VHH binders against Methionine aminopeptidase (map). Designs and how they scored, part 9

Target 1, 301 residues: Methionine aminopeptidase (map), of Saccharolobus solfataricus (p95963)
Amino acid sequence: MTEDELNKLLLAGKIAAKARDEVSLDVKASAKVLDICEEVESIIIENKAFPSFPCNISINSEAAHYSPTINDEKRIPEGAVVKLDLGAHIDGFISDTAITISLDSRYQRLLDASKTALEAAITNFKAGLSIGEIGRVIEKVIRAQGYKPIRNLGGHLIRRYELHAGVFIPNVYERGLGVIQSDSVYAIEPFATDGGGEVVEGKSITIYSLKNPNIKGLSSRENELIDFIYTRFNYLPFSERWLKEFSTNVDELRNNIKNLVKKGALRGYPILIEIKKGVVSQFEHTVIVKGDSIIVSTKSL
Key: E = the ipSAE of ESMFold2; O = the ipSAE of OpenDDE; V2 = 0.75 times the mean of E and O plus 0.25 times the DockQ between their complexes.

## First folded at step 1 (VHH)

Design c07 (framework vhh_7d4b_2)
Fold by ESMFold2-Fast, scan of step 1:
Structure c07 (fold): chain B 301 residues (1-301), chain A 122 residues (1-122)
Amino acid sequence: as target 1 above (301 residues)
Amino acid sequence: QVQLVESGGGVVQPGRSLRLSCAASGFTFSSYDMGWYRQAPGKQRELVASISWSGGSTNYADSVKGRFTISRDNSKNTMYLQMNSLKPEDTAVYYCAAQYEDILSGYEYDYWGQGTQVTVSS
């Protein structure tokens, strides 16, 4: 990792932490999810970065993958447990972070479970350690507090313009996942729940990414949309809200996206819901491994 | 085995200060919410102050707000109660408590110390 690359990673982390910490104060009952995520994304852009993926705002049993849609009217319910998950990039050098805000004091222990697990995981994180041992640490901390980790969610290796670069950091012990590498960037993201400890796919899809730009048999308009997406977002996840420069006709845009997903040009990310509808908490940091140093790029300012 | 041992009680004049300590052993102290309770003669045991496992949240009885401060040191397995501006009505046996709810079993773990006497004489 060059000095320039490290500086971009650190700045992306700082910008994401700033957006997270400032906007989390606006997470209140009756607040519009659209307003919250537009504020997150605005802060990132105003600081000369770009969102590395659309702001996720997942409520109660929703664990991940809800980003507001165009003209979204959804509001935060009274007593909600809200996961705010966001990231920034500079020239594809990515940060990824999340916090849980509870509007219901009864869930403080659930939040503490995933937060403590994240802190324990970071404390034990070092080059050469088996990745499965991080999962063991997370699982032990969460279970000791009387909750279940979500076994089919976890952290991930990050590479330039690759949010999920093919290495999984589990929330439970698993064998065969390899070892933590030096000169590498990881997201560590414990999820805890009072439910069953597994997520299932819901019906809603609000987040997409480019999967295959070279699909044959596309219309001229479909190829124009793919070029627009690649130019602006590369292979990073995007929201329909970010496509207004391509088309202001929402129905046309949604039909084109749906057809491109069906044809395999785009990937859709279904909303993830706890299997027993249990409440979910999550905390997440991006960690840079550089020799013997562990740098939390997304730590609070 | 689980033990909570209180210390720092005594007899003091009104307006003086005492610092209570609770030393914990035999369990994972850093995973438990902790509290101080007190019981005066002929009265029910009442919560004085509580602190979450991380120290991030505290709660105080109205009668002690602004005068008492609860804290914890997870590296030493110890909880403290700094008691300032003591009043005769603060006279009681003070108990250290560790509380944890096991959501999966539904069982509440509730460990108590033997108590330490605080007497504020006018």
Scores: ipSAE 0.000, ipTM 0.090, lowest interface PAE 21.4, mean pLDDT 88

Design c08 (framework vhh_7ocj_1)
Fold by ESMFold2-Fast, scan of step 1:
Parts: sequence; C-alpha cells; structure tokens
Structure c08 (fold): chain B 301 residues (1-301), chain A 120 residues (1-120)
Amino acid sequence: as target 1 above (301 residues)
Amino acid sequence: QVQLVESGGGLVQAGGSLRLSCAASGFTFSDYDMGWYRQAPGKQRELVAAITRGGSTRYGDFVKGRFTISRGNAKNTVYLQMNSLSVEDTAVYYCAAEWGYLDSYEFDYWGQGTQVTVSS
C-alpha cells in the first residue's frame, strides 16, 4: 500500500475509535437507539469522514444488523447487553470496530470472553499464518471462559469501498481458508454467547447495499434512487435514514427499497439472532498488515 | 450437507484455454450468488468473477475480456471459461456461494480449490 493509502486507513480508524469511545458513554437504559447512532454518524461526518456502514446497535440476543430506522422509537432496555458496531471511511479506505456495553453486571464475564479473544487474536496475527489458526485462538479463549463462540460469524478482509472483500476470519478453527496476507486490511471480530453458538436470520431488515445497478425494466424513479445510492454510498451498506435528500415521503421510500430488493438491485441484511436466544457479546478492531507490522487502526487513543 | 466441487483445472500453455466447473449440492442453488476466486502463492485470495442469482456478472480487471462466468441452474453448476491464459493466471481457483449477511458477509460456502498452472 502507498503511504497516502495507509494515512487514510489510519485516520479512518482514529475517527471510528473516537466516535465509538465517546458515544459508548451515552449507552444507558431508556436512551433512544436513534439518538445513539445519529451521534456516532454525526461525529464521523464532523471529522471529515463518512460512515462505512450504518451504526449498528444490537441488544441482548441480537448479534448484528440492527440500525435505527427513520423516526425509530426503540429504547435500550434496563439491564441490556448492547453491541455498538460502527465504521468510517475516507475515500473508500475503511475502518470497522465494535464494543459491547453491559448494563447488567452479571454479564461482565461474557464481555471479557470476546474482548480477551480479540486481544489474543491480534497478538497472534501475522502474514503467513493460516487464517484457521486465528479461529483456533478465538475459540479456545472464549470456551476457557465458559462460553461459546458464534461459529457462523467472523471477521473479514477489507478493501477500498469493499467492507467484506471475500476472505472470512473465523471464530472457530476451520481448514481451507488460506493465509493472512501482507499489505492487507482485516476486521477481527469475536462473538461470544451463553446460547447455542450460531445465528439465524430474523425478519427485520434495516440495512441495505447496492447489488446490481444494471437491472432492466425499472421505473424512472427506481433508476433515480439507484443513481442516488451509487453516487453517495458506492457498494457500501446504507440506511433509509441517509436517503432523506432523495425523498421526504417515508412510505414511498420504503416501498421503493422493498421493490428494489425484490428485483435484485439491492441487498437486504436481516438482523442476526442467536439460535437459542442467548446473550451475545462482540468486540472488533480493524488491523493493517504491512510487512512484519500489525497496526490496530481502531485502537483507543 | 453442503458441497462445492471444482473440476477442470490443470496444466496449459500460455495462450491456451481451460473451462472450470463447480458442482453444488446441499442447498437451493438458484437462491445463491456464485463466484470464482483465485489465490497465487504469497498473495491474497482475489475475486476473478461473480454471477448473481439473477444472472448479472462482474469481473476482476485483470481478466476482463478473457474470462466468462456462467451458471446452469438446472445442473446446479457454475462455470468459468478462461481464454488467452498467461503465466500470471497461475493460481488455485476456488468456487464460492453466498446468501449474504453484513457481519458474516463472506461467501457462505467454499470449494476445496482446483490448481491452474500456465507455463510459458
């Protein structure tokens, strides 16, 4: 990677870490999830970056993929275990990070399990190491704490304007996943649970991305929406909340999104829920592999 | 049980052609996007070509105009036609299938890979 590219990755990481650390202090019972995520996204934009995906705020057995909707009234419950997952980009150079905040002291060990697994994974992360060995490290740390890793969630390779670039970093040992490469950027994201160790899709979809901008037979309005999405977000995930400049009519907007998903122009991301409704914890950092150096771009200052 | 089984790899001279096939079983093939990735020694696994469940295609810049991806839903198979091969195309080629999730937004299933070696 060039020094300019590295500097953009480092700055995107710093901005995401700043937003994460500042807004995590506002995660309290009765807080509106909309207010939390709008504050995250506001801090990113005020610092001259853009969100790389919508702020996710997933509660208890929800593992991932809840981003607040337009006029969302959802509030954080008493005693909640809350995953705050966010990222920034500068000219498509992406950061991705997450922490879990527990409002219930009984879950501190569950949080420690995924947090210490992330630390162990980073310590062992190096070019040339089998990717499955990172999964082995994560699994052993989480199981030693008395919890299960979530098998069908994991980290991922990141490329410019590609949040998930086709390489999986598992939370359990797996063969055949290749080796960690130099000059590459990865998200490492252990998930731990007191449930079954697997997620299933729920029915709610609040996050979308452009899948195919060249679908034939669309209306003029549908094509205008696709052009708007591509221009603002490229292929990165987006929220309906970010489309207000396209339309202030919420029902029209939602119908257009639903139709574009149905026609294959957009991808929807269903919320992911632990199979036994177990509580889920998650911690995540973005790491840059540059020669023999491992740089954690999203580490707290 | 889900399986992706690649075939059609082998040794070929520069300028030659190969056709890779990937036979899928254990899932509803028509609901999945399919892709071909490759990994050369010391390099990152990279996208060669992808085809959506709706039939739309995308290609890596290094193969545009030379490779063609296609799918046969009746046979649960995805294909990669590789023409005008160069020594730089030498890699293990992997078949992949994806339903899609944001935090597990990687391909759901991977084949074991098939070796393609292009000699000068």
Scores: ipSAE 0.000, ipTM 0.174, lowest interface PAE 13.5, mean pLDDT 88

Design c09 (framework vhh_gocatamig_d2)
Fold by ESMFold2-Fast, scan of step 1:
Structure c09 (fold): chain B 301 residues (1-301), chain A 121 residues (1-121)
Amino acid sequence: as target 1 above (301 residues)
Amino acid sequence: EVQLVESGGGLVQPGGSLTLSCAASGSTFSIYALAWYRQAPGKKRELVAGITSGGSTVYMDSVKGRFTISRDNAKNSVYLQMNSLRAEDTAVYYCATDYFGESYWQEYDYWGQGTLVTVSS
């Protein structure tokens, strides 16, 4: 990792933390999820970065993958447990962070479970350690609080313009995942639940990424959309909200996106819902492993 | 990473039945959406049936009512029960991840080697 690369990673982390901490104060009953995520994304852009993926707002049993759609009217319910998950990048050098806000005091222990697990994971994080041991730490902390970790969600290796770069950081003990590497960037993201401890895919898809820009048999307009996506977002996840410069016709955009997912040009990310509809909490930081040092790029300032 | 291995193909007469099996190896099989695709000689690969992690299913129109997709997460397996087979069903059948979009941790589409189904007298 060069000093310039490290500086971009640190700045992306600082910007994401700023957006997270400022906008989390606006998470309250009746607030529009669209307004919350547009404010997150605006803060990132105003600070000379770009969102590394669309702001996610996941409520109650939703664990991940809900980003507001164009003209989204969804509002935060009374007593909601809300996961706000966001990230920034500078020239593809990525940060990724999440916080849970509870509007219901009954869920404070559930929030503490995933928050404390994140703190314990970071404390134990070092080059040469088996990745499965981080899962063991997370699982132990969450279960000690009387909750289940979500076993099929976890953190991930991050590379330039690659949000999920092929290494999984589990929330339970797992063998065969390799060791934590020096000069590497990871997201660590414990999920805790009062449900079954697994997610299933729901019906809605609101987040997409480019999968194959060279699919054959596409129309000229479909190829224009792929070129637009690649130019603005590379292979990073994007929202239909970010395609307004390509077309202001919402039905055209949605039809083209649906067809491109079906043809394998785009990847869609279905909303992830706890299997027993248990309430889910999540906290997440991006950590930079540099030699013997662990740097939490998304830590509050 | 998920590795997929198909089995159960073979020669069958029109009107006959076959069950295809796909065995997966990997740490978290239950999270994947899984699909059966087929490709006949000289034709494009097409989706036959899909099943989400939650068990919801989809089918191509020509196989609805004849084929049934199912999964067994304890055995890391997905199955395609094929009834009332027709000559037009002759193809190599592939098990694959990611028909319905990828789960948060999927980095690649995973494909098996394929299993040949021949429907002929």
Scores: ipSAE 0.000, ipTM 0.207, lowest interface PAE 11.3, mean pLDDT 86

Design c10 (framework vhh_ozoralizumab_d1; at its last look DockQ between E and O 0.51; V2 from the best seeds 0.00; counts 0 for: pae O 12.4 > 2)
Fold by OpenDDE, look of step 2:
Structure c10 (fold): chain B 301 residues (1-301), chain A 120 residues (1-120)
Amino acid sequence: as target 1 above (301 residues)
Amino acid sequence: EVQLVESGGGLVQPGGSLRLSCAASGFTFDDYAMYWVRQAPGKGLEWVSEISWNSGSIKYPDSVKGRFTISRDNAKNTLYLQMNSLRPEDTAVYYCAKEYGDYLSPFDYRGQGTLVTVSS
């Protein structure tokens, strides 16, 4: 990791933190989720970065992966527990962060569970440590609060232009997951719930990413869309909202996306729902491991 | 509902070979890296092999490297494990599992398993 690369990572983290901290204040009952996410993405862009992925705004038993679609009319309900998950990147150097806002004071302890777990994870995060041990730390904290960690949803390795780079950071102890590496970037994101402690895939997909740009048998128009996506987002996740310049016909665009997913050119990320419809909290930071040092790039200013 | 069904296990002598299969359904198979894991008697789950969605990346632990070969047929939603030069220490229940990711753990999502016994 060069100094220049580190600087880009840090700046990306700072920008994401700014967007998070500012927009989280706008999370209130009856607010349009589209407005919230557009504001997040606008702040990121205004600060000379790009969104690492479409702003996620997952509510109550929605744990992750909901991003508003074109003309989305969804609003935040009364008493909602809202997970705002966002990231900024500069030249592919990625930040990833999340915060949970509760509009119901009864869920404050649930929020504290994942927030405290994140802090504990960061405190114990070091090069050479077994990744599974981070899971043990997170699990212990969440369970001590009387809640369940979500077992199959957690953090991950981050690489340049690769949001999910294949390493899983669990919320429970798991063996054989390797060790934390120096000169690496990780997202740590404990999830806590009063439900079953597992997520399942929902029916809806609102986030996509380029999977295979070299799929054969695509139409000229489909290839144009693939090129459009690759040029603008590389392999980072994107929203249909970001493709308006390609086509103003929403139905056509959605059909194209759907077909490209079917053909294996694009990957879709289903909304993740808590298995028992429990309420979910999440907090997330990006952590840079540099030698014996740990830097949280997305900490508040 | 995610379903993974392993088959092909059995009794073999040391030095023998087996080919395991895993039929996948309930998810988009070619969106996920797939894994083989195994659990020997009295032991925890052990990672055995990994293959990316397009077979572009394949990984093995040292314990099976050179002896086992993972492969997949995305058109058939099937995962395979060719096991050669089997050893008594390979005796275990073998499971296929989905990739590690933000929302999935291979140790959480696996099939019923198929028993492989290596004995003289």
Scores: ipSAE 0.005, ipTM 0.239, lowest interface PAE 12.4, mean pLDDT 93
Fold by ESMFold2, look of step 2:
Structure c10 (fold): chain B 301 residues (1-301), chain A 120 residues (1-120)
Amino acid sequence: as target 1 above (301 residues)
Amino acid sequence: EVQLVESGGGLVQPGGSLRLSCAASGFTFDDYAMYWVRQAPGKGLEWVSEISWNSGSIKYPDSVKGRFTISRDNAKNTLYLQMNSLRPEDTAVYYCAKEYGDYLSPFDYRGQGTLVTVSS
């Protein structure tokens, strides 16, 4: 990677860390989810970056992949365990980070489990290490605290304009996932739960990305929407909240998105829910592997 | 309801070949990446191949690269694994698995499996 690419990755990480640390202080009972996520996204834009995906706020047994919709009225419940997941990019050079905030002190040990697992994973992270060994480290720490890792959710390789670039960083030991590559960027995101240790897809889809811009048989309006999405977001995830400039008719917009998902032009990201409705904690950093060095781009300053 | 049904396993000698298939139903097959994973006796699950929804991205671990070929027929909702130059360490129950988003473990949705035994 060039020096310029590395500098963009580092800056995107610092901006994401700033947004995470500042907005986490505002996660309180009765706060609107929309207000929290717009604050995150506003800080990112004010610092001359773009959100790399819609701000996620996932509550209790919801593990991931909820972002507020247009005019969303959802509020943080009393005693909630809240995952705040966000990222920034500069010219497609991505950061991805998450923190858990608990409004119920009884869950602090659950938070400590995923947080400590993240720290242990980063300490062991090096080029040439089997990717599955990172899962072993995470699993051992979480189970030692009396919780379960979420086995079917984990971190990922990041590439320019590719948030999930096809390599999985597990939360349990796995084989056949290859080795950590130098000159690469990874998200490491342990998930811990007091539930069953796996997630299933829920019904809500609030996050989308471009899958295939070359689908035939689309209307002129549908092709215009694809072009708008590609121009603004490339292949990065987006929210309907970011499409208001394209159309102010929310029903029309949602119908277009639905049809584009059905026809294979867009991919939807359903909300992920712990299978036994257990409470989920998550902590996440973006890590840059450069030669023999590891840089945590999303660390607090 | 998602259903994945593997077939084509059996007993083969080292150096032999088998073709596995996976019949898929209950979801829009060509919306998802598909995987083959395996479980050797007494061991955990191991990823052995991945194919994107349109076959444009195909990946293998070094342990099978050059010997195994994944493919899919989206018109028939069927996933295949051609296994050549089989070795005793390839002995396992083989599962096909459906991507549950870009971000979930490839080990989540899988069928009942088909046993492949490589021995003299």
Scores: ipSAE 0.006, ipTM 0.358, lowest interface PAE 10.3, mean pLDDT 89
Fold by ESMFold2-Fast, scan of step 1:
Structure c10 (fold): chain B 301 residues (1-301), chain A 120 residues (1-120)
Amino acid sequence: as target 1 above (301 residues)
Amino acid sequence: EVQLVESGGGLVQPGGSLRLSCAASGFTFDDYAMYWVRQAPGKGLEWVSEISWNSGSIKYPDSVKGRFTISRDNAKNTLYLQMNSLRPEDTAVYYCAKEYGDYLSPFDYRGQGTLVTVSS
């Protein structure tokens, strides 16, 4: 990793942490999820970065993958447990971070479980360590507090313009996942729940990414949309809200997106819901491994 | 409800061949990538192969490359693994797995498994 690359990673982390910490104060009952996520994305852009993926705002048993839609009217319920998950990039050098905000004091221990698991995982994170050992640490901390880790969610390797770069950082002990590499960037993201400890895919999809730009048999308009997506987002996840410059016709956008997902040009990210509808907490940081140094790029200032 | 049912395992001699099948139901099969993963006795899950929704992208680890072939029949909602030149170290329970996207464990959403024993 060059010094220029490291500086971009550090700045992307700082900007994401700023947006996270400032906007988390606006997470309140009756607040519109659209307003919250547009504020996150606005802070990122004002600071000369771009969102690395659409702001996720997941409530109660939703673990991940809800981003507000165009003209979304959804509001935060009274007593909600809210996961705010966001990231920034500079020239494809990515940060990814999340915090849970509880509007109900009964869930403080659930929040502490995933928060302290993240702290323990970072403390144990080093090049050459088996990736499964990080899962062991996370699982031990969460279970010790009386909760279950979500076993099928976890962190991931990050590469330039690749949010999920093919290496999984588990929340439970697993074998065969390889070792932590030097000169690499990882998201570490424990999830804790009072439910069953597993997510299932729901039917709602609000986040997409480019999967295959070379699908044959597309219309001219579909090809124009793919070119627009690649130019602005590369292979990073995007929201329909970010396609307003391409078309102001919401029905046209939604029909084109659905068709491109079906044809395999785009990937959809279904909402993830705890299997027993348990409440979910999550905390997440981006960690840079550079030689013997472990740098948390998304740490609060 | 997602269901994956593996079959085709059994006892085979070193150097032999087996073809595993996975019957999928409860989701639109041709919208998802599919995986084979295995678990040897006393070990964790190991990725064996992946195939994209349209068979346009296929990947293998070095341990099975050139010996195993993944394929799918979208009309039949069925995933296959052709295993040739089997070795004692290929002994494992083999699981068919549905793509969870880039964001979930590649070793999850699996069926009940089918046991492959390569005789010594």
Scores: ipSAE 0.054, ipTM 0.438, lowest interface PAE 4.5, mean pLDDT 90
ESMFold2 (binder alone), look of step 2: mean pLDDT 80; pTM 0.810

Design d01 (framework vhh_7d4b_2)
Fold by ESMFold2-Fast, scan of step 1:
Structure d01 (fold): chain B 301 residues (1-301), chain A 122 residues (1-122)
Amino acid sequence: as target 1 above (301 residues)
Amino acid sequence: QVQLVESGGGVVQPGRSLRLSCAASGFTFDDYAMGWYRQAPGKQRELVASISGSGGSTNYADSVKGRFTISRDNSKNTMYLQMNSLKPEDTAVYYCAADEWYGDLSYEYDYWGQGTQVTVSS
């Protein structure tokens, strides 16, 4: 990677960390999830970056993939364990980070499990190391705390305008995943639970990305929406909330999105729920590997 | 036959420096991560610093960042902790530890030394 590319990755990381750390203080019982995520996204934009994906706010047994909808009235419950997951990009150079906030003191140990697993994973992260060994470290730390890692979730390689670039960083030991590469960017994201240690797809879909812009048989309006999406978001995930300049008619937007998912032009991301409805904690950082250097771009300060 | 032997502890005044050494034998030194832990009277052990087998990665407790430096010499099977700007709260028994995995939880290190006392007092 060039010095200019590295500088953009570092700045995207700093902006995401700023938004995360400032807005996490607003996560409290009765707060609207819409207000929280709009604040995250506005901080990112005010700092001259763009969200790399919609702010996710996942509660209790929800692990991932809930972003508030247009006019969303959902509120943080009393005693909630809340995963705040967000990211920024500058010209497609991406950061991705998450923190868990517990409003219930009974879950502090569960939070510590994924937090210390992330710290241990970063400490062991180096070019040439087997990716499966990072999974071993994460699993060992989480299980030592009396919890289960979520086996079918993990971190990922990040490339320019590609949030998930095809390499999986597991939360358990796995063979055959290759080695950590220099001049590469990774998200490392341990998930811990008091449940079964797997997620299943729920019915709700609030996050989408462009899958195939060249589907035949689309209406003129559907093609206009595809062009709008590609121009503003590329292949990065987006929220219906970000389509207000295309249409202020919520029913029109939702019908067009539903039809484009059905036709394979868009990918929908179902919410992910712990298989036994266990409570889930998550912490995540973006790590830049540059020669012998390991740089945590999303670190606080 | 694994042995970890600490040395270099002592009594110093605040603001002074000490260098701890840990001599290792009985295992392939460069395949093991190494760490320094400390335990003050009546308190639990805490991680101070750790270093990967190659020496390419290091980690520090927030309380010692900028003051302590961990290093290793694989040709001599020895790990070091350079402790600068010592404070009374650094007073503890310092333990050398070895593990196959860098950054593990303190109670799960494979091998431990006997400890060396560091006292910071005037």
Scores: ipSAE 0.000, ipTM 0.102, lowest interface PAE 21.0, mean pLDDT 87

Design d02 (framework vhh_7ocj_1)
Fold by ESMFold2-Fast, scan of step 1:
Structure d02 (fold): chain B 301 residues (1-301), chain A 120 residues (1-120)
Amino acid sequence: as target 1 above (301 residues)
Amino acid sequence: QVQLVESGGGLVQAGGSLRLSCAASGSIFSDYEMGWYRQAPGKQRELVAAITSGGSTRYGDFVKGRFTISRGNAKNTVYLQMNSLSVEDTAVYYCAAEYDWSTFGEYDYWGQGTQVTVSS
């Protein structure tokens, strides 16, 4: 990567870490999830970046994929375990980070499990190492604390304008995943649970991305929405909340989105829920591999 | 990259059973959610069954209790066991593979489809 590219990755990481660390202090019982995510996204934009995906707030057994909707009334419950997952990009150079906040001290060990697994994974992260060995490290740390890793969630390779660039960083040992490459960017994201150790799809879909902009048989308005989405977000995930400049009619937006998902123009991301409704914890950093250097771009400052 | 090859379709009488297979080639198949969809003439494609990389399953309401999705031992083959077939199950059945959110890429692969015809 060039020095300019590295500087953009570092700045995107710093901005995401700032938004994460500031807004995590506002995660309290009865707080609106909409207010929290709008605060995250506002901090990112005020710092001259854009969200690389919508702020996710996943509560208790929800592991991923909940972003608040337009006029969302959802509030954080008493005693909640809350995953705050967010990212920023500058000219497509992406950061991705997450922290778990527990409002119930009984879950501190569950949080420590995924947090210490992340620290161990980063310590062992180096070019040339088998990716499956990172999964081995994560699994051992989480299981030693008496919890299960979530087997079907994990980290990922990041490329410019590609949040998930086709390489998986597992939370358990797995064969055939290749080796960590130099001059590359990865998200490492252990998930731990007191449940079964897998996620299943729930019914809610609040996050979307462009899948196929060239579907036949679309209305003029549907084609206008696709063009708007591609222009603003490319193939990065987006929220209906970010479409207000296209239309202020919520029913129109939701109807068009639903139809475009059905026609295969958009991908919807169902919320992911622990299979036995176990509580889930997650911590995540973006790691830049440059030669023999390992740089955690999203580390607290 | 993943390529999907379907087999096992055909003609069967109502009340009978049929097993569909979908063989995937290419790397990282273990990272994919695998699904079966069907399409009857004049209708939209609908979900029949899906299985995550970890083995969790979900089913369309019309087939719950009659169909079972599973992964083969090699982790690159997906099966759909279809029991108690009715005329309404007549459709082209498609195998699909997509990255999970955790393994997300731009890949969405579809098989060519296999015809299932249930006679009364």
Scores: ipSAE 0.000, ipTM 0.154, lowest interface PAE 16.9, mean pLDDT 87

Design d03 (framework vhh_ozoralizumab_d1)
Fold by ESMFold2-Fast, scan of step 1:
Structure d03 (fold): chain B 301 residues (1-301), chain A 121 residues (1-121)
Amino acid sequence: as target 1 above (301 residues)
Amino acid sequence: EVQLVESGGGLVQPGGSLRLSCAASGFTFSDYEMYWVRQAPGKGLEWVSEISSSGSTIKYPDSVKGRFTISRDNAKNTLYLQMNSLRPEDTAVYYCARDEFYDSSGYLDYRGQGTLVTVSS
């Protein structure tokens, strides 16, 4: 990685951490999820970056993949355990971070489990180490607190304009995942639960990405929407809320998106829900591996 | 409950062919998009192919396009990968996956135990 590339990664991390830390203070019972995520995304844009994916705000047994919709009226429930997951990019150089906020003091140990697992994973993170060993560390810490790690969620390699670049960092021990590479960027994201330790797909889809821009037989309007998406988001995930410049007709926009998913031009990301509807906690940082150095780009100032 | 069982791997010489099979059970196979993914020794997961629930939409990355063919038999709940013109670089454990987010390394819905393909003389 060049010095210019490293500087962009560090700045993207700083901006994401700023948005995370400032907006997490607004996570309260009865707050609108739409207001929270629009504030996150506004802070990122005001600081001359772009969201690397839509702000996720997942409540209780929801682990991931809920981003507010256009005119979303959903409010944070009393006593909720809320995952706020967000990221920024500068010219495709990506940061990804998450924090859990509990409005119910009874879940403090569940939060401590995933938070301490993240800290332990970062402490052990180094080039040449087996990726499965990071999963072992995470699993050990979470289970020691009396909770289960979520086995089918984990961290990931990040590349330019690629949020998930084909390397999985597990939350449990797993063989055959390769070794941590120098000159690379990773998200490390332990998930802990009082449930079964696995997620399943729900029916709701609020996040999308471009899958294939060259599908044959699309209408002129469908091709215009694909061009709009590619130009603004590349292959990064996006929200319908970010398509308001393309169309102000919400029903028509939603029908177009649904049709493009059906035709294979777009990928939809269903909400992920703990299999036994257990409460889920998550903490996440982006780490940059440069030689023998480990840099946490999303660390609080 | 959900099970994916891969078979058909083995040792082949460069230029050879293999057909992989994946037997699916515990879900309505015909309702799901299916994937083949692979992991070479010491490397990360790599997407190899995808096929829509009906079989009408099929996609490949450039690395295997023209050499590999994905297909499915919804009546038999079976997914196939026909691999032709195999190269040493194709050596990997191949997994059958019910993961509509395979472009993401952080989310694997369901993956089988895998079948090893070794391309060597």
Scores: ipSAE 0.005, ipTM 0.251, lowest interface PAE 11.6, mean pLDDT 88

